# Designs tried in a protein design chat: VHH binders against Alpha-tocopherol transfer protein-like (Ttpal). Part 7

Target 1, 343 residues: Alpha-tocopherol transfer protein-like (Ttpal), of Mus musculus (Mouse) (q9d3d0)
Amino acid sequence: MSEESDSLRTSPSVASLSENELPLPPPDPPGYVCSLTEDLVTKAREELQEKPEWRLRDVQALRDMVRKEYPYLSTSLDDAFLLRFLRARKFDYDRALQLLVNYHGCRRSWPEVFSNLRPSALKDVLNSGFLTVLPHTDPRGCHVLCIRPDRWIPSNYPITENIRAVYLTLEKLIQSEETQVNGIVILADYKGVSLSKASHFGPFIAKKVIGILQDGFPIRIKAVHIVNEPRIFKGIFAIIKPFLKEKIANRFFLHGSDLNSLHTNLPRNILPKEYGGTAGELDTASWNAVLLASEEDFVKEFCQPMPACDNLLGQPLLPEGLISDAQCDDSMRAMKSQLYSCY
Short names: E, the ipSAE of ESMFold2; O, the ipSAE of OpenDDE; V2, 0.75 times the mean of E and O plus 0.25 times the DockQ between their complexes.

## First folded at step 1 (VHH)

Design d04 (framework vhh_7b18_3)
Fold by ESMFold2-Fast, scan of step 1:
Structure d04 (fold): chain B 343 residues (1-343), chain A 121 residues (1-121)
Amino acid sequence: as target 1 above (343 residues)
Amino acid sequence: QVQLVETGGGLVQPGGSLRLSCAASGFTFSDYAMGWARQVPGKGLEWVSYIWSGGSTEYQDSVKGRFTISRDNAKSTVYLQMNSLKPEDTAVYYCARHYEDLFSGTYMDVWGQGTQVTVSS
């Protein structure tokens, strides 16, 4: 086999003017620094296929896939953010990419839940005692998200406000690398839930909530423990069951009033007195304080106007209504029409 | 130390049979789902079958009715019985430990070294 030798080539082409005219991005933020303990690094290797020596390479691969396949997706591309999606999908690049796309799609498709998502907007839900995160993790290192549907009064605000509070809490929890590796468990206390209250969690809402948790949020839910379920729970379960993958149904633990059954999974020393534990009385104020202390971070992430998408020349697109009708010309209309191609 | 060791691969004629074995060590075998995946020449990794800790099984559509997965918890071993083998079954077969998350499904988190299966006349 012989090939022609191209050792004598013509002078190289000059760089494209368009390439030279492309806007320079701002300087990269400082690189990722791992906060995991040695034990959690080992656990991530064993459970998530995360190899520390390949971590930044894997993050870069996902970043490159986002830039190539979804160049107009408005998303953070920092190492720590992308790592959440890799860990949630055990370093499967294609599944992590789909999760990231779904995450942003869910946020845009459900403004009732994700618009103006900040702790101060949810004071009524937080003060109701609907949810908290227990102060102690379970033996696997999972934070325990405790919800009490009976604390919700439907005449005070719609069920979507409770869903907002759940996703606000999940957004806070997933910022922790320890939580990204260990996951969470849910403890749902159904004491006092009536048929009337249950009817507000209909199939449309159930499909959206479960769909987001399964396919649109980078959090690993290891178990759902249900206590004090009423006879009506069969109706609630019948509504959600069609949206659960068959294997997932096996991770639902129905304890009824049998706290000994609960304690085989969640030891007494991490549970409050209300669930037969020794960790004091159920405290919602501490988690509410954590959320409220995060107000500015949530305002920056969820409460800013949708950022203008830059065109290929680095010129920002103008927001609708910024210029009066008397000053709006064909040029401004053309710039605004490019906004849809950026999203 | 966690290890998976595959055996039983080889060369077989179309329509023939092979039985793959995977010996596991370093973890509580009975607590985990186990499975088989294969890497076809020139293509990516494809899952073949898995078996839950309780014994329930699942199969890729292309192998249903031809392949059977089983486990022996006392021996910490998982098996893949492959019948009616086709040339397109030619691949490196990997034993994998499966980890199941409530909402994200089943993922392979520990892999063996692989065993070659070649189906040709």
Scores: ipSAE 0.000, ipTM 0.220, lowest interface PAE 11.5, mean pLDDT 78

Design d05 (framework vhh_rezetamig_d1)
Fold by ESMFold2-Fast, scan of step 1:
Structure d05 (fold): chain B 343 residues (1-343), chain A 123 residues (1-123)
Amino acid sequence: as target 1 above (343 residues)
Amino acid sequence: QLQLQESGPGLVKPSETLSLTCTVSGGSISSGSYYWGWIRQPPGKGLEWIGHIYYSGSTYYNPSLENRVTISVDTSKNQFSLKLSSVTAADTAVYYCAREKFYDSLTGYFDYRGQGTLVTVSS
């Protein structure tokens, strides 16, 4: 029975059932239920200063701060959503609040990347084999995001489409509580990257991407492994290094063609044959299928029109130095419209 | 309604290959974001994950068993199969086929399981 199935892995009994076997959702959604194993609860306490006994109190504190300081910010205030920002900033309320504000500011300030962000809009990037997530985590439980810049052909689509695919993937990964605690690893394969291709990643794009990842996205990056890098990578790294926080810069590992060096951190049994592993051939189709199956969720979150907030408020709402996330009463109208369309 | 059913010999001799097939009915093996896997429970022990396959043919196996395990899929028959070579008495277990949620399979998530089939390894 289901009780016996749960003995294999720690998961909620509801999560052990398919959508076809799941009971109908209650009229009101249930409150937050933690899906972390006992080991991950211990890890979160040790690494993130997350105290389970204070978890919902901490979430409520962040919610109250958002309502007080940014009352017009159009954002989810769900326990599970806010917990992402607390975990990303080790339960520092002020830093978590700034991360949330920056998250929405980045999405508003860079429509080329975040507008119409959905899997079906990225078929060219996905079909190119530029990006995948390996099916198994590393020994620390980190999902491995594998990127192959050489698969990008600049004449087919601009570099911002690659950036869109990365952020779409990060949005999907961060929904997992395990990922919020464990973080992610990036594996970047630079085999075949020319000087011409590298020239498309200039300092403005680098600053923007790195800034969002460090200060505008609730993801913990535990390591960046680079393999098969040509001499041109010295130039790329010189451009990005000034924008990296010291902690993140120290998590960059350049392996060249030395796969034994890579294997000290990423064991062979989670790596495809292309990287000296035993997990079969590199498979991009499986991750693409996961993203495409999430199409409806992404359309709901990223493909709604933005309200004309500036005309109603008429003045800066955010402190100097923050990304503008000004919201207005039109967001409430949009939310009501969405709710009515669901019935 | 989606159903998974194991089939294969209930008795296997030591050193031979254990072969089981899972038949999926009420849904397509090519549908959704799922892996199709094998799990076993030796007498008096907990469940042990063996491995899984995606309908494209991509496989991943438990490192403890990887040199003995082969999982294959036949999307035209809506079936997937397990071969475990060089069996010993330690491989005696109830074997289950299961549908595993994509990216949650190693974190303890699966949503359909067969009823299980007992495989005894003895001469």
Scores: ipSAE 0.000, ipTM 0.207, lowest interface PAE 15.3, mean pLDDT 78

Design d06 (framework vhh_5j56_2)
Fold by ESMFold2-Fast, scan of step 1:
Structure d06 (fold): chain B 343 residues (1-343), chain A 128 residues (1-128)
Amino acid sequence: as target 1 above (343 residues)
Amino acid sequence: QVQLVESGGGLVQPGGSLRLSCVASGFTFSSYDSYAIGWFRQAPGKEREGLSSISGSRGGSTSYSDSVKGRFTISRDNAKNTVYLQMNSLKPEDTAVYYCAADFGYSLSEWKSPYDYWGQGTQVTVSS
C-alpha cells in the first residue's frame, strides 16, 4: 500500500477527518509546538505521510517501540527529537526505529568525528572558508550547504575535521522543522582540488560518511550540485559510486565551469557572485557566527564525559550506585552489535 | 496535489514499437530539481519490475534495467510536463501493465521506499 496512487492517498483536513472518523488522536504532544506553516503542513502530509491529527500517536508508537525493543539504548525520547526520525522515514515506524538506533550507533562508532563535537573545536575549519550555509533558501525552501574542499590544507589538520564541520552543520540544520520537511541542497565547489587532496577521501571514509548520511542521519538531501570539478573528479566519483544507491546517484548534478546549468536549479538571486549570482560575495562569517552562538547546546549534547555503561544503554544506575560487570558486559555487547549495523 | 496519467499502451506485433506517455500534474519539472520519474511493469505471475528512470531537470540522469537496455529509451518534455518511454524491438515477454511513478526528493536513505506517486497503469500486449 505504500506505493498507492495519488487518487488513493488521504489528504483530509483536520475538520473533515473529525467529521468522518472518531476518535481523532490528540494534536501535538505536550512540550512540542509545531512551527510549520500551513503550506509545510500540507507538504509534510503529501510527501512524508505526516498527519498532524496523528502526530502524538505516531510519536508515542515510536517511543513505545524504543522502550520495548531497545530498552538499553541511551537516547532522547522527546517528541521533537523522535519526530526527526519519523519525518526522515515517512512515518514508517520500523524504519524510523532503525534510523534512530543507527544514529546513536554511528555517533559512538566514530569518535574521531563525533567526540567533543562543538564549534569552538572547529575554528580552523570554519575560518578556512571550507563550508557555509547560504543566506537564502532555494525555490523548494531547501537550505544550501556550500562546501569548498580546496580550502582544506591537509598539513594543518586531518580530513576528519572537515567531516566534523559538515556533521556539526547538519546537526544545526536538522533542528529546524522546515528543514526536516523541505530537506537540504549541497553545493560542492571542486575548483583547485588536486588528486593528492582527493586521495584523503578514500573508500573507508567514503563508506562511513555515505553510510551515515543514508542510514544513520535524519536529513533529506534533495540534490548535490557539483561545480568546477577537475579532470580527476571521475576518479573521486568512482570511489563513492559503489556506496550510493541508484536513485541517490541521480541527485548528483555536474555543472563544470559553465554555471548556466547551475542557475537552472539554483536561481542567481540566491547565489553569491562566486557562482554567477547576485546575492553579494560568498559569506562564511555569518554561518560561523550561528554555529558559535550554539556552542553551549553542542557542548551539552556532544562534549559530556562518557557516562556509566547503564546510562549509555538507557538504564538507571543500580540502587547501590554501582554498575554490575554482567550489566556492563551484556548491555555493552548489545550496544556494540547496534553500532556495527551503521555500516 | 500530484497526479500521473499514463497513455499509449495497446496491442503490437513482435518486433514493433510503442511510445508510452506519462503526464504529470500538480507540479512542474522546473520547480522540482531533485525529482525522479520511473517506469515500471508488472506481468501476470511476475513481480513488479523497474525498467527505467529519469531524474532532475536539466542534467537528467537516466538508468535502465538490463532486460530493456538498448531497446527502451526514456525522455521528457518539460514544457508539456511529460515523460516518455520509447519501446523498440518489442517481444512477447514485454507484455505487462506499465506504470509511471514519481519520487520527489527522498533523503539519501529513502531509495528503498517505493516511489511516492503512481499512475494507474497502461496495458501493453505484444502478440501476433
Scores: ipSAE 0.000, ipTM 0.187, lowest interface PAE 13.9, mean pLDDT 76

Design d07 (framework vhh_7nfr_2)
Fold by ESMFold2-Fast, scan of step 1:
Structure d07 (fold): chain B 343 residues (1-343), chain A 121 residues (1-121)
Amino acid sequence: as target 1 above (343 residues)
Amino acid sequence: QVQLQESGGGLVQPGGSLRLSCAASGFTFSRYYMSWVRQAPGEGREWVSSISSSGDTIYYADSVKGRFTIARDNVKNTLYLLMDSLKSDDTAVYYCARDYFTSGEWGLDVWGQGTQVTVSS
C-alpha cells in the first residue's frame, strides 16, 4: 500500500512560487543628468543645501550608508532615486536614510494602498473627480493637489482607494526634479462632506496617512489649504493635529467660504473659477490623462511581486518616533483577534 | 445596494470538511478586505480570518490556523472559507463581513445574514 500511496504523492509543479523566481529587474536607468534650470539650482543651494559640485558625491554617500546599514533592503540605488530623499531632507544624510527606510517600510506595511498601484486600477476614483493637479503652479513653483472628499461614495469602494489615488499622484509628481526642489501645496475642498463620510477618516487611518506623508514619502508639503469646511472641522483637526509635526500644523489654513482668504496664499491666476480664480473651469481630465499615459511606468514600479520580508533584518526597520504601526503581521493579527473576540 | 450572502453551511461529523461561500454585490468587492466572523450559541462573536483586497495578506485566528483556508475570487465577487478537520467547538453561525481595516485601523461595516455550521456526531 505504501508504495502505491507514494506514487500518488506528487505536488503540483505550478503550486509553488519560490523567491528565486522573481521577475527580472528593470534595466538600470541612465546615469543622473540634472534637469533643473539655473534658477532652481540656485534655489536648491539656498533652501536645500544642495551644492551641484558635491551632488553625486552626496548621493554616493547615501548609497554607501544604505549598503552598510541596510544591506538587505530591496531598493533602487539609482542616483536620481536617492536624490529625491536627499532633497526632501535638505541633504542631511541620516534623515535621508531614515526616510528611504520608512518609504519601503510603508509600502510593505500597507499593501491595500501600495500593491497593484496603477492608474487603470483607479479609474472609478479618477472619474469621480475626487482629485486633480491644477495646471498652474503657485508663485513658489509648487504644484497644487486639489482634493474633493464629497466626490467619494463610501458604498462603492473603501477610503483606501482615495488614498491610493493620492499616493499615485504624489509618486508621479515627485518624479519631477522641480517638484523635489519646490514641494507641493494641497487644496482640500470639504463642501458637502457629511459626518458619516468624515467618520471613515478616523485617528488610526489619519495616523497612517499623515505619518507616511511626513516621514515615509520624499515630498515637501509647503501648505494645506482647507475650503468649505464644516463648522465641526476644529474637532476633525483636533483628531489629526497630534500626528502632525509643528511646522506642518502651522501650514494648515482654514478658509471656510472666504475665497479672498484663500487668494492671500494662492493667486487667482492659478485657481479655477470654482475657487474664485481666472484659470478656467476645474479640469480633472487633463491630470487623469497624464496618469493613464504613465500606466506602463507604474506597472513596472508597483505591480511586480513584492519581495519577501528581510529574514536577516526581520520586520521592516522603522526609527523611533516614525510610523511604528508598520510592525509585523503577528501584531496586526493579534489586534484583529482581540477586536472580534469582543463581539 | 450593498449586500453579502453566505452559503455552504450544514451538519457535518467531527473531522469532516465544509466550504463556505459569500456572494458580494452592490460594491467593488476587489477593493475591500473581507473577513469571516463566527458566533457560537450563547457566546460573543469571534473573528476567524481576514484576506486583503488583492489576496496577498491573510490572517487566521489561532483556533483555526492550519485547519481553515480563506480565499477570494475577485472576478466572481465571492469570498470562501475552506474548513478542514472540523471540531465540535467550530459549531457556530458564520458571517461574512466587509472590512476597511488596514494597518492600525479596524472596521467591519457590512455583514451578511450568516450560515449555520453544526459539527456533531
Scores: ipSAE 0.000, ipTM 0.157, lowest interface PAE 17.4, mean pLDDT 78

Design d08 (framework vhh_7ocj_1; at its last look DockQ between E and O 0.01; V2 from the best seeds 0.00; counts 0 for: pae E 22.1 > 2, placed apart)
Fold by OpenDDE, look of step 2:
Structure d08 (fold): chain B 343 residues (1-343), chain A 119 residues (1-119)
Amino acid sequence: as target 1 above (343 residues)
Amino acid sequence: QVQLVESGGGLVQAGGSLRLSCAASGSIFSYYAMGWYRQAPGKQRELVAAITRGGSTRYGDFVKGRFTISRGNAKNTVYLQMNSLSVEDTAVYYCAADLYEFSGTWDYWGQGTQVTVSS
């Protein structure tokens, strides 16, 4: 009597698949919150045609235009980002869109400047004292970008590094809504600039830089003050002037060695001692620290592999007149000869 | 690293005044927007006042002209003058610094200072 031990196959308990709570979609990025004061809102209304009641609608309109006309443009579509372009073009949609396109076009067209663009990669430039932002704004609320070309040593790094540092500084400044409304002032000190250094500012580089500043970057340049310009600066300015729009050309102020002339535009209380001001010594270290502290943001924005936008944007986004490489060689030879004839 | 140290908190009677101070360490004070936040028990942290590098100010809706934020650049200190205090103003007050001038994200925070307003 072989007791067949009925091995009760315990049916495996169907482990109730815990409904994987789909991770709650990341909270919608906090909607755009305007940080402008009432006075700046008024200023933006008057100068930029910004209407608070229409601001988000206008941003949406630009967003829709980008999606429609440039669906493959790898760009941020965030409210705050798009608003920079609207403000820079006084809420003209077409001009804002063109500026946005040019903004990205410039980045793609100049890899030597825009590749690996981060503060840590520019330590030599930052440590040279080539540029700084003054700690005080002017009476109009503009930050003052101070540039000292004499601090650049050509043997240490190429001139493109200076451009990189200026660009990062502008990117940092434009993050402020206040800067978007007020704009900036440039103070360039040409004290001690040699002909050799000046020769590195060829028409090609000048054209690219001016192109970026005029039509490729969402910032308002209110004035450019030049101080301590040597005789050679006339030659430099002659090279630059043909590329300047009349509006920007009229914002250039040449002061020479006359600091009183400078002080009529920039008060002494915001200027360092080097420029006859009372705001202490010229400090470059503090601004360098600000840039370096922003390293992660810049890496996120500039160092991410641009998705291979397929070759369809084969049309040079820069106006055709900026890309003609061929005629620049003969004009540089002619300009070298003219620069030498003035000495 | 930027350190923010708050001071000037304490006990005050309703209708009284306090002046909070926040000392920022480092040479970069002039490049930060500075702000004051407060958090009452069981409430969310809220903006009290902020001031940009250029001196532009923003205040919370509850301030109604009672508080004034100011920068003391010589001492790397931001101040909050609080007048006409009410029991509702009882909170921990935090100093904050923002590299991006009202980006909505503050990079540095103080430890906070307690403000208690008695009836």
Scores: ipSAE 0.000, ipTM 0.237, lowest interface PAE 12.9, mean pLDDT 83
Fold by ESMFold2-Fast, scan of step 1:
Structure d08 (fold): chain B 343 residues (1-343), chain A 119 residues (1-119)
Amino acid sequence: as target 1 above (343 residues)
Amino acid sequence: QVQLVESGGGLVQAGGSLRLSCAASGSIFSYYAMGWYRQAPGKQRELVAAITRGGSTRYGDFVKGRFTISRGNAKNTVYLQMNSLSVEDTAVYYCAADLYEFSGTWDYWGQGTQVTVSS
């Protein structure tokens, strides 16, 4: 009986493999492959004018426009990257191109936010519990970015660190094809926000942040739900409202302490107990872990020296692999003028 | 960093079944969306199946109804159960991982495992 119950291990352990028996290195990654479900393909067709049979043709058209109109713009031209901009502007080529130019312009024009942008540089913000992405999407498939301004202590670090953490989160979220189609929802909890804290988010910073979100980043914001706002919020909103496009301003929902109002749009089963939900306690650790796991990707994207005209569209123009200083200077001046348009 | 190691490939007769496993190294497996791709000689790499962190699945048209993807977070492993195999399923099968959600590109790839269906 015991002999018949025995099962011998037939799989070798790592310790039993020779170097010649170890797995070969992974193959080079393939190009873009669509990961959307049939329902999301249908939604993209109806809402974004995305025709899957023309998707790569539309991406190529945008790529050709970038190469022609902005030949010295240092940007990825990968299918997946360019598709983010097409989806954000409903496959309007001219609007998608302008968004791409603005995206890079915003990044160059605000080094306090965009330089050395990586999760390891933002551990204080992440550990404060200032922001998280909730584990469940809303009924429209939107991720919920939860922000708690009261968790920020101004004496510990400047407000720009919170903005860096928001941008880092948006960069991670927009990599998702589902998020490109569905968009996001913001849940802002103003519990405990004082006049002193509110004063740090003045009109100059508000204009820059709103400009980036509306015109410089390929994300669709479907709703902004605000809970526990004190009377001071009316003053803050009055300062912010003139910088908002009408469409976005109409997507702001003020709930105060009325969680039943919130639950009309964000059902209880996706919300943590802090917001009257049934999805457990608010978890910031899981999103922090996702961001920290993406460290290498952010280092490659945001922590490299800016190219100084040494490569045009991925190709060297001179035999020694450099372009002329005169050509670089003229193109860089023209490009710089365009890249500062997000203010 | 995630390392992906595929196992369970081999030779099988048409109409048979195979179960592929992909073991991931690292404490963050539960934060990864996982997928299986295949590539036959002279053909482009194509999606076989994929599974989100929450367990929602996607399948390539040619395998829908025959293959099932599943994940075991406690064992840091993703599985592909392949039933009713045909000669046309002969390919190298690659495990892939994408941090958080599907990007249309993949962060990590395994070395591949050969599946050969004879008739």
Scores: ipSAE 0.718, ipTM 0.869, lowest interface PAE 0.9, mean pLDDT 82
Fold by ESMFold2, look of step 2:
Structure d08 (fold): chain B 343 residues (1-343), chain A 119 residues (1-119)
Amino acid sequence: as target 1 above (343 residues)
Amino acid sequence: QVQLVESGGGLVQAGGSLRLSCAASGSIFSYYAMGWYRQAPGKQRELVAAITRGGSTRYGDFVKGRFTISRGNAKNTVYLQMNSLSVEDTAVYYCAADLYEFSGTWDYWGQGTQVTVSS
C-alpha cells in the first residue's frame, strides 16, 4: 500500500557494525545520549573502567551518594555532569564524590579566579593571545592547549586573569565526552619569560592552581610540553614541582629549542609554523570565537548568586570565624571539615 | 615522554666488573639528570650514582670509589661502570631521569636489569 516502509528501511543510522559481541547495556538515563565512538567506548572500558551496560547505574550511585552525604551542596546532578567526575576517577565512586566536593570547594575558595567566570569578562586576556586551543587534536584525540606567557604584560592585567582564562577554557573542553576519555595536552611556550614575570606565579598561587587541577577539576592532563624555556626555567619549575604528584610530574617534557623532540610527541601536521609545524600560522581568533559564542552557557553555570548557606560548604578564604555559624546546622560542620581538606 | 631501557646486567663472580647501559628515547636527553638506583629483595630502592646534564656526579656512600657514572649525550645513553663487585651488590639496577635536576623526584624509571654477584 505505502512506500513509507521503503523510506524507513533506508535509514543511515543503522550501521553494518555488529552489536552482538557485547552484553546488552542498560539504556542511558532519559535526556543523556552517549556520543562516544566505538573506539572511544573501548578506550573508556580499558583505561577508565567505564562499562556502557552499567553507566546509568554508576551515575545513579554517585547521585545518591551526593544526596545522602552532601544534601546542601549546590551542584548539578545531571547525568552528563556527574559522568565527568566518574571518568576522571576511573569510576571509583568515593574518589569521584571527593573530586566533585573538591571542585565546588576550590571554586568557592578562590573568588578572584572563579567569580563572574565568562568569556566577555576576559576579552583582554583573549585578545592578548596568551592562550588558545589548537584547531587539530593530536593522534590520540587530545586537544592541545597552547599557553604563551610572553604575550602577557603584567601591567595590563594581573596573573589571575590568565588563570581565569585557563579554567574557562578547561570548562569548555570537558564538555566534550571525547576529551573526558582522551584528556588534553598542554604546549607551553616560555620564550621571553623573565624572573620578574615568573615571580607573579609564587608558591601560594602555584599550590592552588596545581591542587585544583590534580584534586578539584575533572580533567585528564596527559602531557605538558615546555618549549623555548629560558635559563631561569629551573627556578620557575622548582616552584610548582613540589605540588605535583609523581605521575603528573612525569608528564612534563622540556624540549628547549629542540623542535624535533617536540615533534616526536606532537606531529608537525597539527602544529602551527611557530612550532615547526605545517598546520599554518598560529590562530588565536577561532578559539576566542568558540568561547564567546558560549557566553550564555557560562553565565548560567558560573555567574549566579550563591545562597549564604552554600558559602559555609566551601573552603573559607578568610580566617576561621569570619563566617557566621549561626545560619547552618551541625551536619554542615561535618561537611565543612571534609571540604577544608581540599588544599 | 621518555623511555629508559637498561642493559648489561647478568651474573658475575665476586671481584669482577660489569658495565650497565641505559638507552633513553628522545632528542632532549641532554637536558636530563640521569641516575642509577638499586633494589635488593626486601629492601628499599637506594641511589647508586647520579650525573647532571653538565657532568657533575654524585655517588651513594656504599660505592666507595668502585663505580663510575658517565653519559654519552650524542648516543642518548648513560653508563655505570661497576668494578670490584661483591655479593652485597646483588640487586635489580634501575636507570632514572630527572628533568632539569629538580628537587629529589625522578621523573622516569626503566624496568631494571638484574645484577647477581656470586662468590
Scores: ipSAE 0.000, ipTM 0.098, lowest interface PAE 22.1, mean pLDDT 77
ESMFold2 (binder alone), look of step 2: mean pLDDT 81; pTM 0.833

Design d09 (framework vhh_7uia_1)
Fold by ESMFold2-Fast, scan of step 1:
Structure d09 (fold): chain B 343 residues (1-343), chain A 121 residues (1-121)
Amino acid sequence: as target 1 above (343 residues)
Amino acid sequence: QLQLVETGGGLVKPGGSLRLSCVVSGFTFDDYYMAWVRQAPGKELEWVSSISWNSGSIYYEDSVKGRFTISTDNAKNTLYLQMSSLKPEDTAVYYCAKSTYLEGRYDFDYWGQGTQVTVSS
């Protein structure tokens, strides 16, 4: 029977020993240094099924899958980078691979958001006070991303600039291994948001943003707390809810003006006075300084030229005169592409 | 400086065999993947097979498994694709491609000019 044997490697990859009898895998790859505390290593084992003794093997398995199934994918294959995707999908190789593919697909499919993504290009959004990361983590170690849509003035810049600032912040946060294990919390303050402003966040944009956060970004969102939402937000949430995965939908908490409800999840000692806390006044300048200090890292990551549809010898891969951007993208992805999160 | 030169294509009958060769020059053979990709007239580019230059890790497209064998000869700086049990559906221009880990990123950096394989009676 050669039919199945020719699809597998000749070396026995199937464990002939029980799980408890497997030999110790090699240590973590040289150049990758784990920054997790002992408590976070234990948490990652319990919540993510991350076994430090198998980390090298797991990262290598994902790397091999990328090479086999998506050989045209332009991506970092660094251990630390790939580990973000494994942690975001609890070390499920197939789900981690799909997340990585979606991550790059979303970046290519929405250039208005992901092109030239750097702090200096977002000065107006940052200076508006639209977003910040609170200085203290919640009791689970989650950073709190605070957004204030009312600070956005639609006549000054399009809504996509706010979306750019959110993703820029998420890219910065996910660099931390602690954040990869703990996840984040979002605190959205809808105080003062008019129907006119809300209309700019329509179902098509909502679908794209939610799709990227759920299926295209290697971050674990543990809760979304919404405060000061107008009564109509229950209707808006009903429109958004179908795009949310069940577990994420169950992590949405609408508090209205009831800050006591918020405080059951986010204690007052980590919140600014604007949200009934004791951690001083809301400060957006400190997070803006962190982002601006990271300018060069973002330029290297997001401001490189995109690969052309032509080969590097300057020759088109399609017949002369029949090239379209859509066909070119399909040719460059001439593999299984199921990027549902971007549409 | 980097050059990829494919040879070995031609006309062959169904069930026949061909060996494609790609001579590589202008780079060191460390931590690279080499690949064979093909394009049939009026169709999209299709990945066929890849091999890790150092580890010898090998991958195949499902439609060619058991029929095609990818290999390298590091001393001759040559990548091979041994094709057997050829079918009319294998008719395409076959390209040799190289990926790199330049700046921690993976991509097919260079493509050769291709060699035509035609499977016809």
Scores: ipSAE 0.000, ipTM 0.168, lowest interface PAE 17.8, mean pLDDT 76

